# Ledger of designs, part 3: VH-VL binders against Stromal cell-derived factor 2-like protein (SDF2)

Target 1, 181 residues: Stromal cell-derived factor 2-like protein (SDF2), of Arabidopsis thaliana (Mouse-ear cress) (q93ze8)
Amino acid sequence: VEITYGSAIKLMHEKTKFRLHSHDVPYGSGSGQQSVTGFPGVVDSNSYWIVKPVPGTTEKQGDAVKSGATIRLQHMKTRKWLHSHLHASPISGNLEVSCFGDDTNSDTGDHWKLIIEGSGKTWKQDQRVRLQHIDTSGYLHSHDKKYQRIAGGQQEVCGIREKKADNIWLAAEGVYLPLNE
Below, E stands for the ipSAE of ESMFold2; O stands for the ipSAE of ESMFold2 at other seeds; V2 stands for 0.75 times the mean of E and O plus 0.25 times the DockQ between their complexes.

## First folded at step 1 (VH-VL)

Design e11 (framework fv_emicizumab_arm2)
Fold by ESMFold2-Fast, scan of step 1:
Structure e11 (fold): chain C 181 residues (1-181), chain A 121 residues (1-121), chain B 107 residues (1-107)
Amino acid sequence: as target 1 above (181 residues)
Amino acid sequence: QVQLVESGGGLVQPGGSLRLSCAASGFTFSNYDIQWVRQAPGKGLEWVSSISGSGGSTYYRREVKGRFTISRDNSKNTLYLQMNSLRAEDTAVYYCAKDSLEWLSYYFDYWGQGTLVTVSS
Amino acid sequence: DIQMTQSPSSLSASVGDRVTITCKASQDISSYLAWYQQKPGQAPELLIYAASTLQSGVPDRFSGSRYGTDFTLTISSLQPEDIATYYCQQYNSYPLTFGGGTKVEIK
């Protein structure tokens, strides 16, 4: 199944099988913005992200997402954008990944380059991908470092500038919009 | 040719300390994660510790956490393992192993010859 | 921790025999499994990664396969230089874990 602009997806971290998660709880350190974590369960209403283009582009709902495209990911429940910046992540001291803004407020810190591993020209379900943050060059990253006070042992999500196996994500479950003709 | 050469092993008493080195050549050292893997006499392989190419991320097996410290000096192409509070159970050949740093990394394409650490009274 | 159960612990076979070694993961590791060969007194050498991809320079008599959480290393025609201990390793998650090893000897 092809992933198109407007689709809602769950991003699964390949190595840990945890899903990219957010809720309206802010970081107690760094930016104080809404936190982003890895969630161990498959059934989680806070793990849906809407695939959106960068404002001002010609991309339309239902268009395929090309390898190398610059995209935004909007958290479905809170309407905030997957974001990164130069604040330190709470456990590892890497680049903090947060949620920022709303339907009418977005900045360049919300821009991510989609990198499809292998020969794929467009983004498909279960393809191995990296998401590289434009402003910091950090790859969306997770690892086996867990928050002690978060129920279920949620994992740290951060940005790191090195390409590693821990930067690989797959679009797993989703509500996929039909591909345009 | 890629080479990894370990040094610093020897005989130490329980509670003692030892620092291992791994000298690397033949590749861009700072681009690769490097691992320490040990093997007790007559036993199997056991992963000990990992360090990222930049040195910004480190990982340890549970039994060595707080006692061992992995580090690297990218200007000297050298990896280190500082071992404190050594126990008889730490007796092993310690290998330096290069991560391929491919998309399925954390398998090791080159290994050093190993250096023997013996913890005995 | 992910446990890697390797079987058999040892085997004896004749030159030219087909040898099969199995490794079972305690949970799903996808194809994040490597196989290593260790000859006595030597460092391990990578044979296979991603469950079935042969490392460059490794003879084509070696092959790997995956079925769920079960992984198999096959030597299609055992040669004298293949006498060694073989280890599987998962690299799906930390801590990285190895199988207990399979010692292959000629009878």
Scores: ipSAE 0.000, ipTM 0.469, lowest interface PAE 16.9, mean pLDDT 86

Design e12 (framework fv_emicizumab_arm2)
Fold by ESMFold2-Fast, scan of step 1:
Structure e12 (fold): chain C 181 residues (1-181), chain A 123 residues (1-123), chain B 107 residues (1-107)
Amino acid sequence: as target 1 above (181 residues)
Amino acid sequence: QVQLVESGGGLVQPGGSLRLSCAASGFTFSSYAIQWVRQAPGKGLEWVSSISDSGGSTYYRREVKGRFTISRDNSKNTLYLQMNSLRAEDTAVYYCARGEYYGSGSYDAFDIWGQGTLVTVSS
Amino acid sequence: DIQMTQSPSSLSASVGDRVTITCKASQSISTYLAWYQQKPGQAPELLIYGASSLQSGVPDRFSGSRYGTDFTLTISSLQPEDIATYYCQQSYDTPLTFGGGTKVEIK
């Protein structure tokens, strides 16, 4: 199934099977922005992310997301953008991944490059991908490191600048908008 | 069945020492942070100390810092609290509690508690 | 330290009454608040986590709500088995802190 702009997706970390998750709870360290974690449950209403283009581009709802496109991911429940910056992540000390802004406030720290593994030209469900943060060059990353006091045992999500097996994600469940003809 | 069982409480003189143990069963002990919470006779709950799943991070309330040491042995599924330089004010039932809760909306609630062990500091 | 101010310290109510217990945080703690029930001579038990989520196995007459830094535990229809002391607890930051407790008795 084709992932188009406007689709709401769950991103599953390939190695751990946890979904990219957020809630209205800030990090107790670093930026103090809304935290982003990996959630072990297969059913989770806080794991939907809306695929959006960078403001001012010609992409419209229902258009395919091309390999190498710069995109934004908006957390459906809180309306904030998947974000990164040079603050340290709480467990590993890598690049912090947070949620920032709202429907009217977004900056370049919300910009991620979609990298499709292999030869695919557009983003499809269950396809192995990486998301590389534009400003820091960090890859969206997770691992089997759990929060005990921040997010109650959910896994750390962070950014690392090295390509690893631990930065492969799949678009798993979702509400997929039909591809424009 | 998931269970935490405290032991090692008793009567001790001011300035003395005691070591409490908390034995875990029925869950993967090494995956959870564990807490010590105390309750003085007729009073409320008071958090004492926390230890991370690996034992690499420990936290203490101000009044016990430097006197109490929390530790764990994941190979034995056991938590410890070494209590030195005990004071009358340390008299309480000591509970160990699992600080983890997987669910929507909240985190680090104490979902499993032991039955407690009484520590009495008296001359 | 985050102070948790719990009110009232004690109350007496009749079976079937609606009971409300309030807990106020000295600063923002988001939803990192739990409610516990402690019956005489027993260890505390978790009732509510995340300010409003009911722990599995807990009767649905218990509910939790939040408005800013104000948190409320409600028992919609008090039963004899609900005689206990109730505590709120924040897990936002160390030191972890409990409210002073509310003793609930049947009149």
Scores: ipSAE 0.006, ipTM 0.482, lowest interface PAE 12.7, mean pLDDT 86

Design e2 (framework fv_emicizumab_arm2; at its last look DockQ between E and O 0.69; V2 from the best seeds 0.00; counts 0 for: pae O 11.5 > 2)
Fold by ESMFold2, look of step 2:
Structure e2 (fold): chain C 181 residues (1-181), chain A 121 residues (1-121), chain B 107 residues (1-107)
Amino acid sequence: as target 1 above (181 residues)
Amino acid sequence: QVQLVESGGGLVQPGGSLRLSCAASGFTFSSYAIQWVRQAPGKGLEWVSSISPSGGSTYYRREVKGRFTISRDNSKNTLYLQMNSLRAEDTAVYYCAREGYDYVWGSFDYWGQGTLVTVSS
Amino acid sequence: DIQMTQSPSSLSASVGDRVTITCKASQDISNYLAWYQQKPGQAPELLIYDASNLETGVPDRFSGSRYGTDFTLTISSLQPEDIATYYCQQYDNLPLTFGGGTKVEIK
């Protein structure tokens, strides 16, 4: 199954099976922006992300997402964009990954390059992918380092510049919009 | 029980081609990434190639990229390795191996018994 | 590429001895390391995954541990059936890479 612009999907961290998650709890350190974590459960309304093109491009709902494309990921429930910057992540001190903005406000900190591992020209559900942040060069990353107090049991999500097994993600559950082309 | 059986090895001259097969049984083949690993006689293990559960993604070691093609037919529970432009350094026992967890480039939890490929003039 | 430096390349020990084999990764690989046993004339078999987890059916005399980028396979009491070559393998990044192997023999 093709992932298209407009699809609302869960992103599963391959190694730990935790899904990319966010909610209205801000970080207590770093930027103070909305936290992004890995969530252990499959049933979670806060793990849906809408695949969106960068503003000013001609890509539209239902178009395939090509390898190497710059995309945005909008958190369905809070409408904020997956974001990164040079602030330190809370547990490991890597690049902080957060949610920022709203439906009408987005900046280049919301831009991620889709990297399909191996062969393949368009994003499909069974493919191993990385998301590399444009401004910082950090790969979206998670690991078995859990929060103990607020968001207890959830994993840290951060950015790191080195390719590792822990920055591989898969498109999992979701509503996959039909391919236009 | 999980079983992987390689076939198609043999003697071939440099520049020649061979096609290896790996027949899988005892598990849901289409749910697992599968890999080829080789071992030259008297030498260590070397990863060659891997393929995603659907066959949508393939990966190769640098030395074989462009010459080898991994593929699978999930309706026949069979993995393939097409080897072209063979060289003496490709001489090895070739194993197919199952990746331990779905969606991971992880450990290899089940291995076939291997098939010998000899590249010699 | 991530290099896995395995030592020793061979060893000889008596039945009942404690045997230790090490692998060093050229960079951080977290706990994404496996150990395999290959008996003469056989395919490799998985012993340990994620640095320290015993695969189902593996005797508890085998154990694995990690300190930074240094990984250790321990056989607490060597048995005659443990004669084999042992390999470590990282799976943190492509290409997947193996250590050079450690051949274990009985004195």
Scores: ipSAE 0.008, ipTM 0.611, lowest interface PAE 9.7, mean pLDDT 89
Fold by ESMFold2-Fast, scan of step 1:
Structure e2 (fold): chain C 181 residues (1-181), chain A 121 residues (1-121), chain B 107 residues (1-107)
Amino acid sequence: as target 1 above (181 residues)
Amino acid sequence: QVQLVESGGGLVQPGGSLRLSCAASGFTFSSYAIQWVRQAPGKGLEWVSSISPSGGSTYYRREVKGRFTISRDNSKNTLYLQMNSLRAEDTAVYYCAREGYDYVWGSFDYWGQGTLVTVSS
Amino acid sequence: DIQMTQSPSSLSASVGDRVTITCKASQDISNYLAWYQQKPGQAPELLIYDASNLETGVPDRFSGSRYGTDFTLTISSLQPEDIATYYCQQYDNLPLTFGGGTKVEIK
C-alpha cells in the first residue's frame, strides 16, 4: 500500500516496536515545546501523523511520496509539526525532537528528508525508512531509554547525526489516501 | 524525604494582592516542574498554574491569566505565586505539587499541606 | 476543555466490600489519567498514574483500568483508612482538569 500526501500514518520504530507519539505536554527542559515520545501501545489516538509536502511545491493530495522527498509530518490531534532543533534531548543529550506550530504556522525546522532503504522509488507501508532532519542533519531516532516518570515506559525520541539501526522506522497502521492515477 | 511547605495565605479584600511561597526540600528542585492547585472550601480540586524546571515556561488556567504570576528561584528551592486583583472566587486552599522531570505537567506525586487564601466579600 | 465526569458523587460501603468509582473523559485522553485520595483536612495523595500504574507505597487493593474514555478505580476490599474523597485527573491537555470527586464513607 502506497503512502500518499494526505495519508494519516503511525510510524513504528523497527527495533523497539514503539509508535511515534505526541500529545499537548511540553518538555520541562530544552525548548519547552510539545514533547515527542515512543509509545508502546498499538491502540493510541495520539500516534497519527499526516504526511504533508513542503509549502510551495507541486505535490498534491493523493500523490505518491518519492524517495528523497522533503516532507512535513503533522500531528493529527494537536495539528503541530514534527520538529527538531539544536536543544538537547532530555535523557541522552542528543538533538531534541518536538512538535511546533499549527495549521498556519510552520518553519524549516519542520522539514524532514525521507530516505527509503533498499529498492523502490516511492514510500510504501511496512517499508524501512529513515527521516533526516534538514536543518540539523539528525536522523529521527529512538532507543530503549525510557522516561522514569512516565509509566508504561515511554521512550525518548531524539535526533542523532549518525546513520544507525536505531533510526529505522516503518509506516504501520494508518488511514491511507488512494494513490492518484 | 521530599517536602513542600506553602506559606503566605491569609485574609485579603477584593482587589488585593498576596504572594504565596512553596519551600521545597529533599530533592533536586531544579529538575522538577511544580504546579499550583487550589480547592475552594467544600469543593473539588482545580489546577491553577504550572512552571517548568528552569522557570522558562509558565502556564495558567484562563481565569487567572494576567492576574497571577508563577515563578521560581532555584537557588533558594522556592516556588512563588503572585496573586493580583483577587476576587471572591479565588478563595481556596492553595497547594503546590511536584511533577516529574522532563514534562511541565502530568501526575502530581508530592503535595504540600496547603495555605488558605480568603478573599472577603 | 476536557471534562471529567466522575460517578458516583458519594457512596457508602462496608469494610471488606469491593468499591468501584468511575470517571469518563469528554474525549480520548489515552492513558493520561491519575487517581488521588484526599482525607479530611489533608492534602491529596497520588494513588494511580497513567490510568493503571500503582504509585509506590500504595496498597495493592487499589487498581485502575481503562476502557476507551471510561476509567475505573477499584478498591478490592475496603478498609477503614480508605474513607476519603477520590479524584481523577486528566493530563492529556491544558487546562488540567479534575473529576468532581467521589466521597467514600463506611455504612
Scores: ipSAE 0.101, ipTM 0.695, lowest interface PAE 5.2, mean pLDDT 90
Fold by ESMFold2 at other seeds, look of step 2:
Structure e2 (fold): chain C 181 residues (1-181), chain A 121 residues (1-121), chain B 107 residues (1-107)
Amino acid sequence: as target 1 above (181 residues)
Amino acid sequence: QVQLVESGGGLVQPGGSLRLSCAASGFTFSSYAIQWVRQAPGKGLEWVSSISPSGGSTYYRREVKGRFTISRDNSKNTLYLQMNSLRAEDTAVYYCAREGYDYVWGSFDYWGQGTLVTVSS
Amino acid sequence: DIQMTQSPSSLSASVGDRVTITCKASQDISNYLAWYQQKPGQAPELLIYDASNLETGVPDRFSGSRYGTDFTLTISSLQPEDIATYYCQQYDNLPLTFGGGTKVEIK
C-alpha cells in the first residue's frame, strides 16, 4: 500500500512497537509546546497523523510521496504539526520534538525529509523510513525511556542527528487514500 | 515449526548466473523481513541482502549491488536471490535467515541449512 | 560501515573453564548486538540479542555484557557441546555487519 498525501496514518517505532502519539498536554520544560510521545497500544485516536505537503508546492491529495520529499505531519485530533527545534528533550536532553501551530499556522520547524531505507522510490506501507527534520537535521527518534505516571508509561520521542536503529519508523494502521497515478 | 529451506545452489562458471530460492513454512512469511547471509568455505559470516516484509525495501552489500537482486513472493512463501555476473569470491554457502521482527530488530532468530554456490572451484 | 572487531580468532580451553570472547564496534551501537553459535557443519543459532538477553532455550552458562563499544560473550563453564565458532553482529545501522568469528575448541 502506497502512502499518499492526505493519508491518515500511525507511525510505529520499529524497535519498540510504540506508535507516535500526541495530546493536548504541554511539556513542562523546554518549549512548553504540546508533547509528542510513543504510545504502547494499537487502539489510540491520538496516534493518527495526516501526511501533508509543504505549503506552496504542487503536490495534491492522493499523490505519492517520493523518497527525499519534504513533508509535514499533522496530528489529526489536535490539528497541530509535528515540530522540532533546539530545545532539549525532557528525559535524554536530545532535540525536543513537539506539536506546534494549527490549521492556519505552520512554519519551517514543521518540515521533515522522508528518507526511505534501501532502494524504494515512493513511500509504501512496510518500508523502513526515517524522518529528518529540515531545520535541525535531527532524525525522529524514540527509545525505551518512559515518562512517569502522568504520561502512563509513554516513551520519549526526540531528535538525534546520527542515524541509529531507533530512528526507524513504519507506517502502520491508517486510512490510506488511493494513489492518483 | 519454523522452517527455511534453501535451494538452487550449484557449480557455475565465472560470469554465470544462479537463482537461489528459500521456501518458508511454519510462520506468517509476509510479516517478516528476510535476509541472505553467506559464508565462504572456512570463513566467517557475511550479510548479503535484506528485503522488507512486503518486498518494498531492499538493501545490498556493496560488493553485490547491481549483480544480485533479492525478491519475495508472499503468495508462495518464497524468498529469492538472483545472482548475475558471478565471481570466484561469491563462492559460499548461502543462508536465508528470518529477522526477529516481533522480537528484536536486526537479529536473525531462524536460519535455513544453506545452499552451496561454487564459482569455478 | 560499522566494523566489528572480534577477538580472539580462536581459543582452546578445558571443560569447566570460563571462556570470554570480545567484540568491539567502530562506533557507538547502543545495545544492538547479537551473538551467534555455529557448530561445525551447521547453520548459526542465535544465543543473545540486545547485548545481554538470552534467546529462549539457551543455557544460563552463556551471558553477554556491554561496556561502551566493547561487548563480551562469556561461557561460565565450558561444556563439550559448546565446541563451535561464535560470531557477534551489530544491527544499529545498515549494512548489517559481523565480527570475524571465534573458534572455540576443547583441549
Scores: ipSAE 0.007, ipTM 0.554, lowest interface PAE 11.5, mean pLDDT 88
ESMFold2 (binder alone), look of step 2: mean pLDDT 93; pTM 0.949

Design e3 (framework fv_emicizumab_arm2)
Fold by ESMFold2-Fast, scan of step 1:
Structure e3 (fold): chain C 181 residues (1-181), chain A 120 residues (1-120), chain B 107 residues (1-107)
Amino acid sequence: as target 1 above (181 residues)
Amino acid sequence: QVQLVESGGGLVQPGGSLRLSCAASGFTFSNYAIQWVRQAPGKGLEWVSSISGSGDSTYYRREVKGRFTISRDNSKNTLYLQMNSLRAEDTAVYYCAKDLSYGDYVFDYWGQGTLVTVSS
Amino acid sequence: DIQMTQSPSSLSASVGDRVTITCKASQGISSYLAWYQQKPGQAPELLIYAASTLQSGVPDRFSGSRYGTDFTLTISSLQPEDIATYYCQQYNSYPLTFGGGTKVEIK
């Protein structure tokens, strides 16, 4: 129910039902960093993201993630951070979203503000949220724009500075750590 | 550094079977989709089959669907093509080819190819 | 299926000549087109992708352009090592399809 720091979660795009996905495959354009896409399959080992605090905070494993918290999302399999910057995204030309760094290498481009829709104080499973990139103000965004333009293909994930229906994500499947006292 | 090496080609009678292998090295194999592309003697290039990095998604040209099966073993860095019910029209050099990157299903590295001849 | 039509099927040119090869898609493929070079007895090599992006290590005498569904590969000054068959490939949708090839030889 509660999403706590240290939990591994899948983020589902509300409108398309695709999961936030990465593989150790770089973009062929822009930054050349590891790509981030929307994946249509429900069972996907490359869609788990570990919820982490920003370095230097007092948050610890098992603590609830509060509305408005600045967090990092670490791709579980590759250990890289969900990242954004001023490079153009491949299909739409919006802000590129990538994976960057490792367990010891993280910068402010990895920082995302959790915005809970409605009155919730802490992040819960199936709750509607936005993730706003701190440095660019771009919202984590996806749409029905597919790479290779094939049916069932993976969708573009990018950043857009406007609040839209296509900015809404839900924490879906995951390995949830127990809530601390 | 990057290498793809095909094997398993040979002469087979119509209706027979062959299994092709492609041994990969010099890159993180599971991160890339890999393709089988064939070329009949003196003819052009023809895409045959595609497999995603995880192995979860496969695609086939219509003429081989149901007869050919693409698979991969990421622990062994090896791609396979199981070819059943072979026809004279399947005679070709078979290449394995690596996708450049996600979203760009273009092939930056190719193996040397392995010849499959279907003839009595 | 998207048909890729290459022209000409073959050409002969002199060293130093400008060579142009064209490829036409039967439907819109945006810029999702690549060019390959295949020398006799060898596997193909990627020259250009995204219609106009040169692959690392490819000489700058090679260039690609797009106008609608018409794509052009240009060799600004043909060299002896450029003798090969050239193929275009669309990657807009499955099945992936190649052009019929253009054989380039020296006069």
Scores: ipSAE 0.006, ipTM 0.493, lowest interface PAE 12.5, mean pLDDT 87

Design e4 (framework fv_emicizumab_arm2)
Fold by ESMFold2-Fast, scan of step 1:
Structure e4 (fold): chain C 181 residues (1-181), chain A 119 residues (1-119), chain B 107 residues (1-107)
Amino acid sequence: as target 1 above (181 residues)
Amino acid sequence: QVQLVESGGGLVQPGGSLRLSCAASGFTFSSYDIQWVRQAPGKGLEWVSSISSSGSYTYYRREVKGRFTISRDNSKNTLYLQMNSLRAEDTAVYYCARDFGYEDAFDIWGQGTLVTVSS
Amino acid sequence: DIQMTQSPSSLSASVGDRVTITCKASQSISSWLAWYQQKPGQAPELLIYDASSLESGVPDRFSGSRYGTDFTLTISSLQPEDIATYYCQQYNSYPYTFGGGTKVEIK
């Protein structure tokens, strides 16, 4: 299945099988912005992200997302953008990944480059990809480091500047818009 | 500085086997998908096989599938092509080439190694 | 398989001439096409990727364009060092396929 602009997707971390998750709980350190974690459950309403273009581009709803495209990911439930910056992540001290802004408030810290591993010119369901943050060069990353056991074992999501097996993601579940082309 | 160097080519008889190597230097080998492309004497370029940066995904042209195996050892910065059940039509210069996933064009090529399959 | 039909198979032109090489895909490949230059006895070198993006270090006399499934490589003013065989390649889907090549010679 083709992932197009406007589609709502769940991003699964390949190595851990956890989904990229957010809720309206802020980090207690660093930026104080809305936290982003890896969530172990498959049925999670807080794991949907809408694929959006960078403002000012010619991309429209239903267009395929090309490998190397700069995109934004909007958290469906809170309307905030997947974001990164130079603050330290809470467990590992890597680059903090957060949610920022709203439908009308977005900045360059919301911009991510889609990198498809292996053969793939456009983003497809279950393809291995990396998401590289434009401003920091950090790759969206997760690992088995957990915040608290009592919190259901949610894992740290952060950015690291090195390509590793731990920064491979795939689009798993989603509400996919039909391809225009 | 950025280099790919092929080796292992030579003369083999039909039905024989050969292993090609491609040594990478000057870049982070584990970050790139790598390709094998061949060119028969006086003929055009022909894609043979691809391997993902992690080694988890491999792809082959139909005529070599089941006979050729692409693999990589990221700890040694080396790519391999194991060639079994060789045929006269496999005679070619074999190039390894790097692609970087988001641009997905072959930006760095080795100089090639000649494989001749003849009785 | 996606077939790439490249034309002409060979051409002879004078220094300073505008040279045009075409490549037609048998089905849609979006802009997922590269152009390579291969000089005699040497490995191919990347000139153009994503149909029209010039590779770093390549002279600006080289350009690429796309119209549907038709792709064009243009050399605006042919130089002696441009004598080579040129190949298009689609990287939309496996198996990756190359055009048959265009041999460019100086008159």
Scores: ipSAE 0.005, ipTM 0.467, lowest interface PAE 16.7, mean pLDDT 87

Design e5 (framework fv_emicizumab_arm2)
Fold by ESMFold2-Fast, scan of step 1:
Structure e5 (fold): chain C 181 residues (1-181), chain A 120 residues (1-120), chain B 107 residues (1-107)
Amino acid sequence: as target 1 above (181 residues)
Amino acid sequence: QVQLVESGGGLVQPGGSLRLSCAASGFTFSDYAIQWVRQAPGKGLEWVSSISGSGGYTYYRREVKGRFTISRDNSKNTLYLQMNSLRAEDTAVYYCAKEGYSSSWYFDLWGQGTLVTVSS
Amino acid sequence: DIQMTQSPSSLSASVGDRVTITCKASQSISDYLAWYQQKPGQAPELLIYAASSLQSGVPDRFSGSRYGTDFTLTISSLQPEDIATYYCQQSYSTPYTFGGGTKVEIK
């Protein structure tokens, strides 16, 4: 299935099988912005992210997302953007990944480059991808390091500049908007 | 209405067993880790056990490990605590509590508790 | 295990007084501390999370602060309905541990 702008997706970390997750709960350290974690649950209403273009581009709802495109991911429930910056992540001390802004407030810290592994030209369901943060060059990353403060085994999500097996994600579930004619 | 309701407490003799239930309503149960917290008469709060939203991960305080089992049935919106080999020191009001927004930084919703008395 | 030392164990103050309750962690827990209020015969209720964030619906006379491993709950102007036992709780690492509690009474 083609992932188009406007689609709501769940991003699954390939190595751990955890989904990218957020809530209206701030980090207790670093930026104090809304936290982002890896969630082990099979059903999670807080793991949906809406695929959006960068403001001012010609991309519209239903258009395919091309390999190498710069995109934004909006958390469906809280309307905040997947974000990164130069604050330290709580467990690893890597780059903090948070949620920032709202429907009318977004900055360059919300911009991620979609990197499709292999020769694919557009983003499809179950395709292996990386998300590289534009401002920091950090790859969206997760690992088996669990927050001791978060019961249920929620995992740290952070950014690292090294290209590794543990920065591979795939769009596993979603509400996919049909491809434009 | 967003609430948690505990049940299953009562009087039991040392070495006996009890199963506590916590019925959830008004929120998506499977999205949240839930905890059991107990309070002995006239004493402070003590964390007992936690379970992830999926039920795949469980955690216990040392004194209950091997005797207590936390579990959940997401199709019934119900959390359980199976308590075996009960001791006088397990006498307490048992609360279930939901983590705030899938975070264990705090317990934002508590039930009213169910009393467990272990006595001969 | 992380130990939470709460003080005082009890206090008595007048309506309108500023009340402070302190909680000390045996090691660094960052901001992973919450404060709960428990009235007699009732379940605990969340007041403050992430050391200093006020829970929705809680009066703004309650505030939390952190300095290193020292955490303070402040009631800026004590009211009669604030008669309760207050607990801090760390959730930095399992087992999650609570402070011993502070019983607040009005003179």
Scores: ipSAE 0.007, ipTM 0.479, lowest interface PAE 12.9, mean pLDDT 86

